# VHH binders against FYVE, RhoGEF and PH domain-containing protein tag-77 (tag-77): the designs that were tried, part 9

Target 1, 198 residues: FYVE, RhoGEF and PH domain-containing protein tag-77 (tag-77), of Caenorhabditis elegans (x5lx76r375to572)
Amino acid sequence: KLHYAAVEFLKVQNNYVQYLKEMAVLYPEYMERFGKRVGRDLLASHNGHENVVLQIKKIMVQILPIHEMLLKEIDKVCSNWDSRYPNMSKTIGTFADFLKCCQPFLDNKADFLNKLLQLRNEDKEFDEATYMFETEVFKRGKKGAVIQQLDQVHQNFMRYKLLMLRYSEYLIDDCDEKEKAQEAIQKLENVTQAVNQK
Key: E = the ipSAE of ESMFold2; O = the ipSAE of ESMFold2 at other seeds; V2 = 0.75 times the mean of E and O plus 0.25 times the DockQ between their complexes.

## First folded at step 4 (VHH)

Design g20 (from c01 with S56L K97R M104I E106S; framework vhh_7zox_3; at its last look DockQ between E and O 0.56; V2 from the best seeds 0.00; counts 0 for: pae O 10.4 > 2, grease 29.9 > 24.2, SAP .889 > .668)
Fold by ESMFold2-Fast, scan of step 4:
Structure g20 (fold): chain B 198 residues (1-198), chain A 122 residues (1-122)
Amino acid sequence: as target 1 above (198 residues)
Amino acid sequence: DVQLVESGGGLVQPGGSLRLSCVASGFTFSDYAMGWVRQAPGKGLEWVSDIYSGGLTGYADSVKGRFAISRDNAKNTLYLQMNRLKPEDTAVYYCARDYLEYGIPSWYFDLAGQGTQVTVSS
């Protein structure tokens, strides 16, 4: 059970890295390719302001490397797993503070949502291209729309906490790792509170 | 044989109600978060709702307060109670098994049913 709880971190982190790649790389590239096909730059500036897809991309490319590093560290824990010496808490605790790298995205999330909704309503080719992108990603098992996906940054903090709580439940009481798990949970709570104050 | 079979769709007038059911087989249903995803004609895929293995629920803003997701682990069945239906709710509704085991909802699914059509029209 403990090992399976640890493996769930690997699955969550793989999902999140895939999400960040979709927003940082795949979505902008899809829009550019679709624009070439219809003879128009769908990512052009609007009213002298940078397109929201590119604004999101700029933030996501800064977040992605941190989460790729976390993925590698979680993979090391899982690949060298020994339930006699559980050790997930150090990895999660160490990276908890780095998760604040998402703050610029969270600060602008409402604005990004409003701009995406406005573009989809005002620009039918942009809307169609986004719909086609969503259809392609659905074929690979994604649950929802680009706009719904904007909540994933915040929801990922909730998933780390839930995973740590479940992991901690399978640890023997009064062991060193359980104390480290409580410390990691507290660090995740502190980061969540900090990002939610905006 | 792992599968999800939806039922309960149909034609309903605006303001009406429908209850969708999804029967799961071939896996330990209680280990997974389950959800509903819909695809409207001419629009993209939209996540509707998820339910944690322990019963905690989440909803898309567009359906919050009108739809209720529930599960019966003894019957391997997922439900979606849809109230105060709007023309905008017209879509094919898919039952989906979450990618993650042990019931924590993720943004991905690894299994979906064939879907059931819901049409809201006068």
Scores: ipSAE 0.363, ipTM 0.704, lowest interface PAE 2.9, mean pLDDT 87
Fold by ESMFold2 at other seeds, look of step 5:
Parts: sequence; structure tokens; C-alpha cells
Structure g20 (fold): chain B 198 residues (1-198), chain A 122 residues (1-122)
Amino acid sequence: as target 1 above (198 residues)
Amino acid sequence: DVQLVESGGGLVQPGGSLRLSCVASGFTFSDYAMGWVRQAPGKGLEWVSDIYSGGLTGYADSVKGRFAISRDNAKNTLYLQMNRLKPEDTAVYYCARDYLEYGIPSWYFDLAGQGTQVTVSS
């Protein structure tokens, strides 16, 4: 059971890294290729500002390497797993310190959502390209609109908090690993509270 | 398991044309972006072209306007039409599947085939 709880971190992080890649790399690239096919720059400046897709890309490129590093560390923990010496808490606790790298995205999430909705309403080719991206590229796993995927950054914090609580449930009381688990849970709670207060 | 079988290579004079084919099996072909990469003698791998399941294409600058990638999802087959071939196009051409099953970024391709040799010489 403890091993299964640890492996859930790997599944969740792998899916999240894929989401970040989809938004940081795949979506902008798809829009460029679709734009070339229809003779339009779908990522051109909009209303005097950088296109929202490129604004999102810039932030996601900052977040992605940190999460790729975490995925690598979680994979290492799971690959070398020994239930007699559980050791996920340090990795998650250390990562929690770096999760604030996503703060610029979270601060701007509502604005990004509104700009995406506006652009899809006002630009027929942008809307069609986004729809085609959603149907063609999001075939992997649960499908959702690009706009609903913006919630994944916040929801990932909630997933990690719940995963740590479940993992901690299977640890014996008063062991070093459970103490580190409680520390990681507190860090995740502090990050979640700070984000929600903004 | 996953199988990618390339064919259609050969010897051709400069300015000639070849059409490469890649027959896929062991996975749901229509779920994957597919592509072609090549390796010239003594060089590393070079991305040539790719195509999404829905038909959106991309090309390296060195082949734009000369090469055309296409796919037939019903036949699990990927194609590369190569026109106006140059000696610099001489390489082993590999059919590639996009690697999306684990946290490796998209557009890193899984090479499962043996490749097909294309030689452009007079």
C-alpha cells in the first residue's frame, strides 16, 4: 500500500509534465503551423500586447524545468523503492520550496483566461486552430478545452497535498519519514493558502 | 511489439524523386504524430518532417518546398515524397513515432525501424 501511494506521485507528476509541455511547446507550435497553412500569424500581438499564448508559454517555460527535475527525482525514488526505507517526503518537501515559481502564472490566470476567451470569440482562425488542437493533440488522457487546462497548475498543488496525506497515512507514527511528510504537507498547505489569498 | 518498416529508398540522380513509405504496427497509428528523421554519413540525427494525426505538417528549412509528408491512417502508413533531390539529402531515413507515453517532451521521436538508405549521386 505504501509503495502504491508512492507510485501515485509518479503518475500524477508524469501527467503534469505532459500538460506543461502541451501548453509550453505543443500549443504554440501548433498555432504557428496552423497559421502558416491558413496564411495568418495566429500568435501576432493582440490589442497592443504580446499574444496571450506566448505570454503563457513564457511562464510555462520557467515552470517546466523544475517539474521535469521533480519527475526525474520521483522516478528515481520509485525505481529504487524499498518499503522498509521509505524516502519520498524529502523529495516532495524540497520541491514544495520551489513551487512558488508558478506564482506569476497563478497571479495572471484570470487574465489569461479572459484573453483566451476574447481571442477565440474575435478571431475565427484562432478559434478553429485551438479547437483542432484540442481534438487532435489532447486525445491522450482526459480531453478538455485548453481554457479548462489553465486550472491544472493550481489543481496540481491540491493533488500533491492529498497524495502526501495518503502517503503519510501508511507511515508508522514517530518515524523520521512521517516527520518529514508532515513538514512537506505544511509547506504545501502554506503555498496553497498564499495562492488562494491572492 | 512496435514495428516501423521503412521502404522506398535507393540510388537516384540529382534532381530526381523518391517516395518513402513506413508501415506501422503494434500501436494505434492514428493516435500518434509521426515523422521522418535522417542520418547522413558521419553525422547525427536530423529532423526532416512530421505530421499530426489530423494532417498538420512541419518541415525542416532544408527540405521545405521539396519534400511532402503524408499519412494514411486506414493503412497505418506514413509517406515522404522527396522531389528535386540533392547530394546533401543522402542519408539513412528513419520513420519515427512521437514519444508521449512518459514525461519526455513531445517531438522527441521513438525510432523503431531499421531505416531506408537514400543515395543521391551522379
Scores: ipSAE 0.006, ipTM 0.340, lowest interface PAE 10.4, mean pLDDT 79
Fold by ESMFold2, look of step 5:
Structure g20 (fold): chain B 198 residues (1-198), chain A 122 residues (1-122)
Amino acid sequence: as target 1 above (198 residues)
Amino acid sequence: DVQLVESGGGLVQPGGSLRLSCVASGFTFSDYAMGWVRQAPGKGLEWVSDIYSGGLTGYADSVKGRFAISRDNAKNTLYLQMNRLKPEDTAVYYCARDYLEYGIPSWYFDLAGQGTQVTVSS
């Protein structure tokens, strides 16, 4: 039970790192390759601003290394797992403060969505290339349309809190790990409040 | 089980050409991006080229203009035409299915074959 709860962190984080790589690396590179094939720079500035795909890339490359490190730490915890000495809470608590690195993306999410929709409506080659990226890349993960995936950054915060709550439910009361779990949950709640813009 | 079988390597003089083949089984080949990675003696894996199911290609700077990747979905086969070979192209070449792996920065590959040796020497 407790081991299954811990392994769910690994599954969730692996999927999230894959999403970040797709948006930070694969999508911009796909658009560049498609553009060269059709004789156009699909990532050129649009309406006097840097292309939205490049704006998203710049932010995602700041987020990605933090989450790659978290994934490796979670994998280490799961690979050396001993239910007599559960130890996921320190890893999650340590990285919780760094998760604010996504704030620039969340502050601009609505703008990115509008810019993507506008560009797809106004540029037929950009729209076709994005459609082909969605069909060729998202088949592997079935992650949905690029626009729908913009919510993954926010949803990932919700997932961490839920995962920690479930993990904590299986811990023995009044133990060191459960106290660390509550500390990690509190840190995640503080980060969630900071990013929700309530 | 995913299986990738590489062939077409060999000994070639600088400036020569080779065509590598990779026959795939155990998955729907046309649904996946495919690629080539190589490992020079005593070094780590290096991405060489990939091709998406829709035909978009990419190449490492070191091989751009000299190598051409292609695929035949009807034969479940991936190809790498290597021209103007240089001694630094000496490596074991692996066929790879593009698969998300958290341990490979910037690119996602499954390696399942034993590779094929390419040696470029006078």
Scores: ipSAE 0.006, ipTM 0.433, lowest interface PAE 9.0, mean pLDDT 81
ESMFold2 (binder alone), look of step 5: mean pLDDT 82; pTM 0.843

Design g21 (from c01 with S56T D98E Y99G Y108D L111Y; framework vhh_7zox_3)
Fold by ESMFold2-Fast, scan of step 4:
Structure g21 (fold): chain B 198 residues (1-198), chain A 122 residues (1-122)
Amino acid sequence: as target 1 above (198 residues)
Amino acid sequence: DVQLVESGGGLVQPGGSLRLSCVASGFTFSDYAMGWVRQAPGKGLEWVSDIYSGGTTGYADSVKGRFAISRDNAKNTLYLQMNRLKPEDTAVYYCAKEGLEYGMPEWDFDYAGQGTQVTVSS
């Protein structure tokens, strides 16, 4: 049960890293390839302002390495797992403060959503390319709607807390790891308070 | 291959009882949280109850005190004992295995069963 809870972190983190790669790499690349097909740059600046897909990419590229590092550390914990000596809490606690790297995205999320909706309404080729990208993401067994998926960054904060709470539930009372788990949960709560979505 | 098979649904009068069963195969049943969700005619999915691998249970306010979730890990079977049934409980009931999908923060379940119809009428 405890090992299952630890492996859940690995699955969730792997899925989130894949989401970040989709937004940082795959979505911009797809728009570029589709633009070539229709003979137009779908990622062009408008009135001297950068396209929203590229604005999102710029932030995601900064977030991605931190989450790739966290994924590697979670993988080490799971690969060397021994339920007699559980040790997930140190990894999550250490990375809790680094999760603030998503603050620029959260600060701009409403603006990004509005710009994406506007582009999809005003540009038929942009809308079609985005729909095709969403279709490819769905084929990979993931939620494909770009607009709905913008919530993933905020939801990820709640996910870590839920995972830590479940992990802590399976720990033996009065063990060292249970105290460390509670400390990690407190750090996650503090980060959530600090980065409240705007 | 993961498989969940629901049974126990049927037609019952208000105030009656039904016991739903879900037989699981293709995974280590005892390692996963299991739950029940329902869909009433013309409405969306509603979480009904869950039971974690450690035995902790949760219930929707609409069924609290009337329904009891339980599991038998030796038989790979999940149960929902439904008492004091109301017309409002009429729905297709689905057995669900825990899954970690983004966008569903209220409960963590993969939909995997075909469902069983529960009809509560005079």
Scores: ipSAE 0.000, ipTM 0.108, lowest interface PAE 16.5, mean pLDDT 79

Design g24 (from c01 with S56T G58F Y108S; framework vhh_7zox_3)
Fold by ESMFold2-Fast, scan of step 4:
Structure g24 (fold): chain B 198 residues (1-198), chain A 122 residues (1-122)
Amino acid sequence: as target 1 above (198 residues)
Amino acid sequence: DVQLVESGGGLVQPGGSLRLSCVASGFTFSDYAMGWVRQAPGKGLEWVSDIYSGGTTFYADSVKGRFAISRDNAKNTLYLQMNRLKPEDTAVYYCAKDYLEYGMPEWSFDLAGQGTQVTVSS
């Protein structure tokens, strides 16, 4: 039960790191390659404004390393798991404050969506390349395989608290880990309030 | 290593048809998306069409309704049926190996052959 709850963190974090890689690395590289194919830079600046794909990339590149580090730490907890000495709470608690790294993305999400939709409407080659990337992601059988991965940043942020609540439920009352779990949950709640989520 | 051998090009009049073939070797053909790209004299590479491993096809707007891409996985062969050809379709046509998976993506075309010349003369 408890071990299963801990392993759920690993599964969720692994999926999220994959989504971040898709937005930070794979999507920009796909668009660059497609541009070479059609003899045009699909990621070119317009009217002095950087292309929205590259704007998203710049923020995602800052987020990705933090989540890759969190993934490695969660993997260590799961690989060395002993239900007599559960220890997921310290890892989640330590990383809770660093989750604020998503704030610049959340602040700009609406603008990014509007710019991406505008580009897809105005540039048929950009739209076709994006659709092909989306189709390729889906064909590899990835869960949630749609290009609107922008929703994953907000959704994943909300998942940590739910995972910690589930984990805490399976802990024995009066154990040290239960206190640490409550502390980690409080830290996640504080971060959620700090990023102005309702 | 990867080899792609294109054939089927030639000289045709506007409104004519050609069928291009590409025989692939050196990789597991059925695992890869495959495509056609072309290069007109003095111009850059232009993407024409892709077919994914499962058979889903995509086309450049300039060729939609006129060209049909297909594959025969048993023969490791990619095809491009070109109908209602126009002078602007004149180019060297290259077969290209495309995307695998995100862990080890194939981000560049492997243009192993010399391509096949298509000339549409009015």
Scores: ipSAE 0.000, ipTM 0.114, lowest interface PAE 13.7, mean pLDDT 78

Design k01 (from d13 with I28T R56S Y99S G105D; framework vhh_8dlx_2)
Fold by ESMFold2-Fast, scan of step 4:
Parts: structure tokens; C-alpha cells; sequence
Structure k01 (fold): chain B 198 residues (1-198), chain A 122 residues (1-122)
């Protein structure tokens, strides 16, 4: 039902925040500690440029706080839920514009992917450390494939519209919340147009 | 509950080889990376190397070519082969594995054995 649709936002957002923490904090920390143990800085500049892991981290640390705030607001909606007065649309609508924070990552995604693949092919130690990180994340019930997970930023961005459409379907016709849901969906479409350049 | 038991230490003459073993229990050994760490008298801990569950090995560059790490997943046993032993190799050798509190503690060596003493002496 409606409440279940609202709770799906919480599940999706919690999973995405965990992914952002993996890329912003845990992956670079794992590589730093691994490098210290083998007497080599695995995050050192590569071909005169900042290491791609640190480039990704730089962007992810800017994205993470926005999504942590959104998670907190979604959790408030779900914790105080009353199906007589549904109220998810205002929260999603308010944060829709802030979702543009992922644009710098999307603009550089192909370059980051190519740099990670190159570094893993050229540096066996970096490749093995990355594989070890992915294995540890996987054992903890998370998806730890760094390369495959780079598309999570775009995929999660697209999920909000799907979640709003499903939520809206369970609302009664001609209610205030359904009107707000349509407004939130339109804002998400506008953000999609802004980040998906032509 | 995780338990690691090292064995194979003792007094050995310089220039000899020695193989240490670590018997693991209380967890799915084949799913975990395993590490060797040593501590010489009066010194801090020195990481020797590790072996991933895939069999990939990684060594402290200062010790590469002098040690080999291997594992036998059928017997839940980790090995450290040391060649051309020198007086400076005198240390307590520990077997260790990754922490399960990755998200909170970020500890890599949550589980340790008691260690086995290797004394390189005439």
C-alpha cells in the first residue's frame, strides 16, 4: 500500500548513502592503509595527475551530506507516518533541486571509469587492493564492485522519479498530496533535463 | 568465535629455512584474507604480507624474495615460508585476519593469534 511505497524511499536512500560512504570514505581509507602496510602509496599521483580514487572522493564528499540530510527527512516522514495525511511529496520536491549535486560526477564518470580501468591494468598492487576492498564490502552484504558501482550515481538519480510515480499511484484522486506529488515529479524531470545534457 | 593458532617456531640457525603454520577455526576461512605480522624484541609490529581468499599474495617490499605466504583452504591453514633466516628475523610471528567492524572501526587486524617465537641463533 501507500505506506509501503513511502518506506521504499527510506530503503533506497539508506542504500545510496551507504554507497556514497564507500566511495567517499571507506575505499580511500582502505587503499591508504593497504599502501602503508606494503610500503607504497597506492593513492599517489598517476602520470602526473591526482589519483582517480581521490578525484572521486573529492566529488563524493560533496554529495554525501545532501543525501544524508535527505535520508534524515525521509526517515522523519516514515517514522511519523499517517496514511490519512501522506506527506512524502514535500520532502522529495524540496530536495529535487539539490540532486543536481551529482552533476560534476556524471560529467566525469566516463573519465573516472577509464582511469580506474587503466590504473588497475597498470598497477597490480592497486588492482589487488581494490579487489580486496570489494570482497570485504560484499561480505558485509553490500555491493562492492567499484567499477560496476560507478553507475549507481546515475541509477539512484533516476530512481526518485520511479519511486514518486509508484507513490502517486496509491494516492486518492483529487487530493492535495497527489497534486504535490505531480509537482515533485515535474521538478525531478526538470533536474533530469538539467544533468542529461544534449 | 574466531580462533587462530600459530605453530612452527623455535630456535633455528642463521641461513636455514623455516615454515610457520596458522590453524584457523570459528569462521569460513576460505572467505577471508589472512596476514602475517611479526614483532622483534623491543620493536613495534611489522607487517610481513597477506594472502587473499583468491590466492593473490602481497608482501612488505623490505621482505619480498625472503618469504612466501600460502594457504590450504581444505585444512583451514595459513603458511609462512622463510628462507635465509638472519638474526634480525628473531621475533614473535602472528597470524591475523580482517575486522568485521569495517563500517565503524575500520580495523584490519581484529583477530590475532597468540604468536609463535622464532629465535635465529647459533
Amino acid sequence: as target 1 above (198 residues)
Amino acid sequence: EVQLVESGGGVVQPGRSLRLSCAASGFTFSDYAMHWVRQAPGKGLEWIGNIYYTGSTFYNPSLKSLVTISRDDSTNTLYLQMNSLRAEDTAIYYCATHSDDFWTDYSEFQHWGKGTLVTVSS
Scores: ipSAE 0.000, ipTM 0.188, lowest interface PAE 11.4, mean pLDDT 80

Design k02 (from d13 with I28T H98W Y99S Q110D H111Y; framework vhh_8dlx_2)
Fold by ESMFold2-Fast, scan of step 4:
Parts: C-alpha cells; sequence; structure tokens
Structure k02 (fold): chain B 198 residues (1-198), chain A 122 residues (1-122)
C-alpha cells in the first residue's frame, strides 16, 4: 500500500509535467502552425497587447523545468524503492518552496481565462484551432479542455498535500519517515497558504 | 501516397450555386478532419471551414451562411457547397488535411490538393 502511495506521486507529477508542456510548448506551436496553414497569425498582438496564449507561455516556460526536475527526483525514489526505508518525504519537502514558481500564473489566472474566453467568442478561427488542439489531447487519453486545464495549476497544489497525507497514513507510527512526512506536509501547507493569499 | 484531388471548379455567374468535390486516397479518410481553404488572386490563404471524422463542422463566420461542408466516408469524398456566389469568391479552392505530432512539434500529416479555380463572372 505504501509503495502504491509513492507511485501515485510519480503518476500525478508525470501528468502535471505533460500539462505544463502542453501550455508552454505544444499549444502555442499548434496555434502558430494552424495560422500558417490558413494564412493568418492567430497569436498576433491585439491593440498593442500580447496574445494571451503567449502571455501564458512566458510564465509556463519558467515553471516547467522545476517540475521536470521534481519528476526526475520522484522517479528516482520510486525506481529505488525499498519499503523498509521509505524516503519520499525528503524529495517533496525539498521542492515545496520551489512550488511558489507558479505564483505569477495564479495571480493572472482569472485574467487569462477571461481573455481566452473572449478570443474564442470573437475569433472563430482561434476557437476552431483551440478545439482541434483539445481534441488531439483528448485522443491521447486525457479529457482535453484548454480552459479546464488552467485549473490544473491550482489543483496540483492540493494534490501534493493530499498525496503526502495519504503516504503518511501508510507509514508505521514513530518511524523517522513519518516525522519527515509531517514536516513536508507543513511546508506544503505554508506554501499553499502563501500562494492563496494573493 | 496521399492524394487530394479537387474538382467542380469553373466559371459561374454571380448569385448562382456551385459544389466542389475533393477525392482523397492513400490514407484512412474516415479518421481525419478535412479542410477547405481558398486563395483569391493577389491575396493570402483564407480558411473556409472544416469537418471532423464525426461529421461536426466549423466555418469561417464571414462565410457560414454561404457555405456547407459535408463528407462521404464510403467514397472518400469531401464536398463544399457554395451559394449566392459573388465576384469576391473568385479564388483557387484547396482541400487539405493536417495532423500535428505533439511530441516533435512537426506535422504528422500536412497534405494539400493542387486546387481548383472558381471564377465568378458574367
Amino acid sequence: as target 1 above (198 residues)
Amino acid sequence: EVQLVESGGGVVQPGRSLRLSCAASGFTFSDYAMHWVRQAPGKGLEWIGNIYYTGRTFYNPSLKSLVTISRDDSTNTLYLQMNSLRAEDTAIYYCATWSDDFWTGYSEFDYWGKGTLVTVSS
């Protein structure tokens, strides 16, 4: 059961890194290629303001490397797993402070969502290209909705804490790892509170 | 070898209707979205609309009331029905299909026909 809890971190982190790649790389590139095929720049600036897809991209490209590094460390824990010496807490605790890297996105999430909805209503070629991208993501086993995916950043903060709580419950009482798990949970709670204060 | 062959173009009088066809071969037509795109003389490409393998259609809003896209998967044929043609509709009309490889960022499919000329004139 404990090993299953540890592997759940790997699954969650792998899914989140894929989401970040979609927002940072795949979606902007898809929109650029679609625009080239129909002879129009779908990511053009409007009234001197940068397109929201590119605004999101600029933030996501800063977040992605941190989460790729976390994924690699979680993978090492799972690949070298020994239930006699559980060790997920150190990895999660160490990266807890780095999770604040998403603060610029969270500060602007409502504005980004509103701008995306406005573009989809006003620009039908943009809407069509976005729908096509979402459909391709869906075919890869993910229920794709670009708008729904914006909530993944908020949801991911909650997931780390819930995963650590579940992991901690499977640890035997009075073991060193359970104390480390409680410390990691407290660090995650502190980061979550700081991020949510706006 | 993927081939897309448009037909049905020609000279048509203003106010009339015209139906274009696109015969597809060399791929599983029923699995791919199909597009219509046009290019007027001296202008850039203009996306007309598309139809998914499900039959769901999307149109350029400026053209939505004037065009209908349909497909026949049993004959691997894509259609564009155009009504109330104007001189501004004079263009080369292309059928196209594309699919992006998200892992490499390169198009898995990016195929266009050679186009069919539609001239709206007296």
Scores: ipSAE 0.011, ipTM 0.310, lowest interface PAE 9.3, mean pLDDT 82

Design k03 (from d13 with I28T R56S T97R H98Y Y99S G105D Q110D H111Y; framework vhh_8dlx_2)
Fold by ESMFold2-Fast, scan of step 4:
Structure k03 (fold): chain B 198 residues (1-198), chain A 122 residues (1-122)
Amino acid sequence: as target 1 above (198 residues)
Amino acid sequence: EVQLVESGGGVVQPGRSLRLSCAASGFTFSDYAMHWVRQAPGKGLEWIGNIYYTGSTFYNPSLKSLVTISRDDSTNTLYLQMNSLRAEDTAIYYCARYSDDFWTDYSEFDYWGKGTLVTVSS
């Protein structure tokens, strides 16, 4: 049970890193390739303003390395797992403060959503290319809708707390790890409140 | 087996219209983007346009005002409507299925029809 709860962190983090790669690398590259096929730069600047896909990319490339490091540390915990000495809480607690790296995205999320919706409504080639990208992501067994995917940053933040709560429930009472889990949960709550103030 | 069979070509006078058809079989037609490509005598292949499984169409900018691509998924048929035909439109017209493996960066036209000849001549 406890081991399953620990492995759930690995699944969630793996999915989130994949999402970040999709937004930082794969979506911009798909739009560039599609633009070449239709003879037009779908990611061109408009009225001196950078295309929203590239604005999102710039933020995602800052977030991605932190989450790749977290994935590596979660993988180490799972690969060396011993239910007699559970140790997920230190990893999550250590990275809780670094999760603030998503703040620039959350600050601009509403603007990104509005710009993406406007661009998809006004540029049919951009809209179709985005839909085709979403379809490719969906075929690979991932959630594909770019507009819905903008919620993944905030939702992933909430998932860590839920995963820690579930993990803590499977720990025996009065063990050292349960105290560390409660500390990690508190750190996650503090970061969530700080992020949500903007 | 995958088959694509073009039809509707022939001799047509300048300024007239012509509709080409491509009958697809051996695969789930509604799951694929389909393309029209032509080759004029002594020239290379020229992409005309495509239609996605959603029905959205994209055209070679040089041809956009002159052609319309459509599909009928109930009959597994792809269409190319050509208007205001010119002598330079004389070519063999091919329909093609496009496979794009985005994740491996591999893409190709994996199946082609044998083509249908359109001759625009007075």
Scores: ipSAE 0.000, ipTM 0.137, lowest interface PAE 13.8, mean pLDDT 81

Design k04 (from d13 with I28T D100E D101P G105D; framework vhh_8dlx_2)
Fold by ESMFold2-Fast, scan of step 4:
Structure k04 (fold): chain B 198 residues (1-198), chain A 122 residues (1-122)
Amino acid sequence: as target 1 above (198 residues)
Amino acid sequence: EVQLVESGGGVVQPGRSLRLSCAASGFTFSDYAMHWVRQAPGKGLEWIGNIYYTGRTFYNPSLKSLVTISRDDSTNTLYLQMNSLRAEDTAIYYCATHYEPFWTDYSEFQHWGKGTLVTVSS
């Protein structure tokens, strides 16, 4: 049971890394190639201001390597798992400390959301291209809306906290790992509260 | 095995219209985007347009006013309606499909028909 709780971190992290690749690489590339087909640059700057898709890309390409490293570390924990010596908490605690490097996205999320919605309302061809990307690339559930995907960074924090809480529940009382799990949970809570400041 | 079979080509006079069909089999047609691509003698491939499984269509801007793409998922058939044909429209017309995103280069599409020849001449 404990091992399955640990493996759930691997699943969540794999999904998140794929999401970051979609936003950092696939969405900008899709818009560029769609523009080439219809004879218009959908990612062009307007009045000297960079397109919001490219603004998001610049931040996401900085976040991606950190999460790829975390994925490797989680994979090592799961691949060498021994329920007698559980050790997921150190990896998750270390990740929490690195989150501040991703703060620029969180600080600008509402602005990015508003700019993307405005661009989709004002530019019908951009909207159609984005809809086609959502339909073709995300291919999960009913709707792979780019606008909803912008919430993934915040949602990922809540997921890690919930996963750590479930993991901690399966640990034997008074073991060293349970104390480390509580420390990791506290670090995640502190970071979450910090990023939710006005 | 995925099969795409184009039909409706032939000799047609300038200014006339022509409708091409593509019969699809061996896959779930309604789940795939479908494309029309042509190649004039001695020229490269030219993308005409596509229709997504959602029914949305996208066209090469140079051809948009001259062509219409449609599909009938009940019969697994793709159509290309061409109006006001010109000598420059003489080409082999291919039906093609690709499961992946629109940005995939058409030279790398997963499945192609063998083509149907359209000759526009007086």
Scores: ipSAE 0.006, ipTM 0.308, lowest interface PAE 9.1, mean pLDDT 81

Design k05 (from d13 with I28T N50Y Y99S; framework vhh_8dlx_2)
Fold by ESMFold2-Fast, scan of step 4:
Structure k05 (fold): chain B 198 residues (1-198), chain A 122 residues (1-122)
Amino acid sequence: as target 1 above (198 residues)
Amino acid sequence: EVQLVESGGGVVQPGRSLRLSCAASGFTFSDYAMHWVRQAPGKGLEWIGYIYYTGRTFYNPSLKSLVTISRDDSTNTLYLQMNSLRAEDTAIYYCATHSDDFWTGYSEFQHWGKGTLVTVSS
């Protein structure tokens, strides 16, 4: 059970890194290539304002490396797993503060949502290209709806806390790791509150 | 082996309509997005449009009002309907399978037919 709880972190982190790559790299590149085929830049600036897809990309590119590093550290924990000496809490606790890197995205999420909805309503080629991208993501067994997936950044914070709570439940009461798990949970709670209050 | 065979080309007068066909074999046609591409004599390739495996279509904006792409998955056939033909529509027309390297964002035309010649003249 404990080992399975630890492996669940690896699954969640792999899925989240893939989502960040979709928003940072794949979606912008898909739109660029689709635009070349239809003879139009779908990511062009409007009235001097940068396209929302590129605004999202700029933030996601900054978030991605932190989560790739966290993925590597979680993978090390799982690859060297010994249930007698569980050690996930140090990794999660150490990276908890770096999760604030998503603050610029969360501050702008409502604006990004509104701009994406506007573009999809007003620009049929943009809407068509986005639909095609979403379909390809869905076909690969991932969540495909760009607009609906804007919540993934916030939802990921909740996932870490829930995973740590479940992980802690499987630890024995006199385990050193259980104290470290509680510390990591508290750090995640503090980061979540700091992020939600802005 | 994957085979694509275009047909329906020929000499046609300006202002007329023409429908091209592409017969597909050697693969599960219904699982593939399909392109139409043309090449006028002495010029480069011009993308016309494609049809997704769901039946949804996307066109070159310069040609959008003049062409319709459709498919019949029961007969493994792709169609290009062209209306109001102009002299500049004279070209060899190719059908091609679509390949997306989705994770890198790179798209390409994977398998091609030999083409069918359309000549628009008096």
Scores: ipSAE 0.000, ipTM 0.195, lowest interface PAE 12.6, mean pLDDT 80

Design k06 (from d13 with I28T N50R R56S; framework vhh_8dlx_2)
Fold by ESMFold2-Fast, scan of step 4:
Structure k06 (fold): chain B 198 residues (1-198), chain A 122 residues (1-122)
Amino acid sequence: as target 1 above (198 residues)
Amino acid sequence: EVQLVESGGGVVQPGRSLRLSCAASGFTFSDYAMHWVRQAPGKGLEWIGRIYYTGSTFYNPSLKSLVTISRDDSTNTLYLQMNSLRAEDTAIYYCATHYDDFWTGYSEFQHWGKGTLVTVSS
């Protein structure tokens, strides 16, 4: 049970890193390639501002390496797992403060959503290229909708806390690891409140 | 087995309109982007335009005002409407499926019909 709770962190982090790679690398590259085929730059400035896909990319390329590092550390915990000495809490606690790296995205999320919807409504070729990208992602067994995926950044904060709460429930009372789990949960809560400006 | 069969070609007088059809079988037509391509006698292939899953169309800018592409997913049929035909529109017209495997970088006009000849002559 405990080990399964730990492995759920690995699954969640793998999925999130894949999402970040989609937004940082795959989606911009797809739009560039599609634009070359149609003879137009789909990532050109829109209404005098940098294209929203490139604005999102700039933030996601800063977030991605942090989460790739967290994924490697979670993988180490799972690969060397021993239920007699559970040790997920140190890894999650150590990375809690680094999760603030998503603050610039969250501060601009509503603006990014509105710009993306406007661009898709006003630019038929951009809309079709985005739809084709979403279809390709869906065929690979991933959630495909770019607009719906913008919620993943905020949802990720809730996932870490819920995963830690479930992990803590499987630990025996008054053990060292359970105390560390409560500390990590508190750090996650503090970061979540700070990021949400509460 | 994938098959594409173009029809509706023939001899047509300048200034008239013509609609070509492409009947698709052997694959899930509604999942594929489709293209029209033509080849005039002694010339290379010229891309006319494409239509995606959503019905969205994109045309060769040189031909945009002269052609309309549409599809009927209920009958697995692709259409090319041509207006104001000129002698230079004389060509074999092909329909083709487009496949793009983004993750491998592979892209191709994967399946082609045998073509239908359109001759614009007085």
Scores: ipSAE 0.000, ipTM 0.169, lowest interface PAE 11.8, mean pLDDT 81

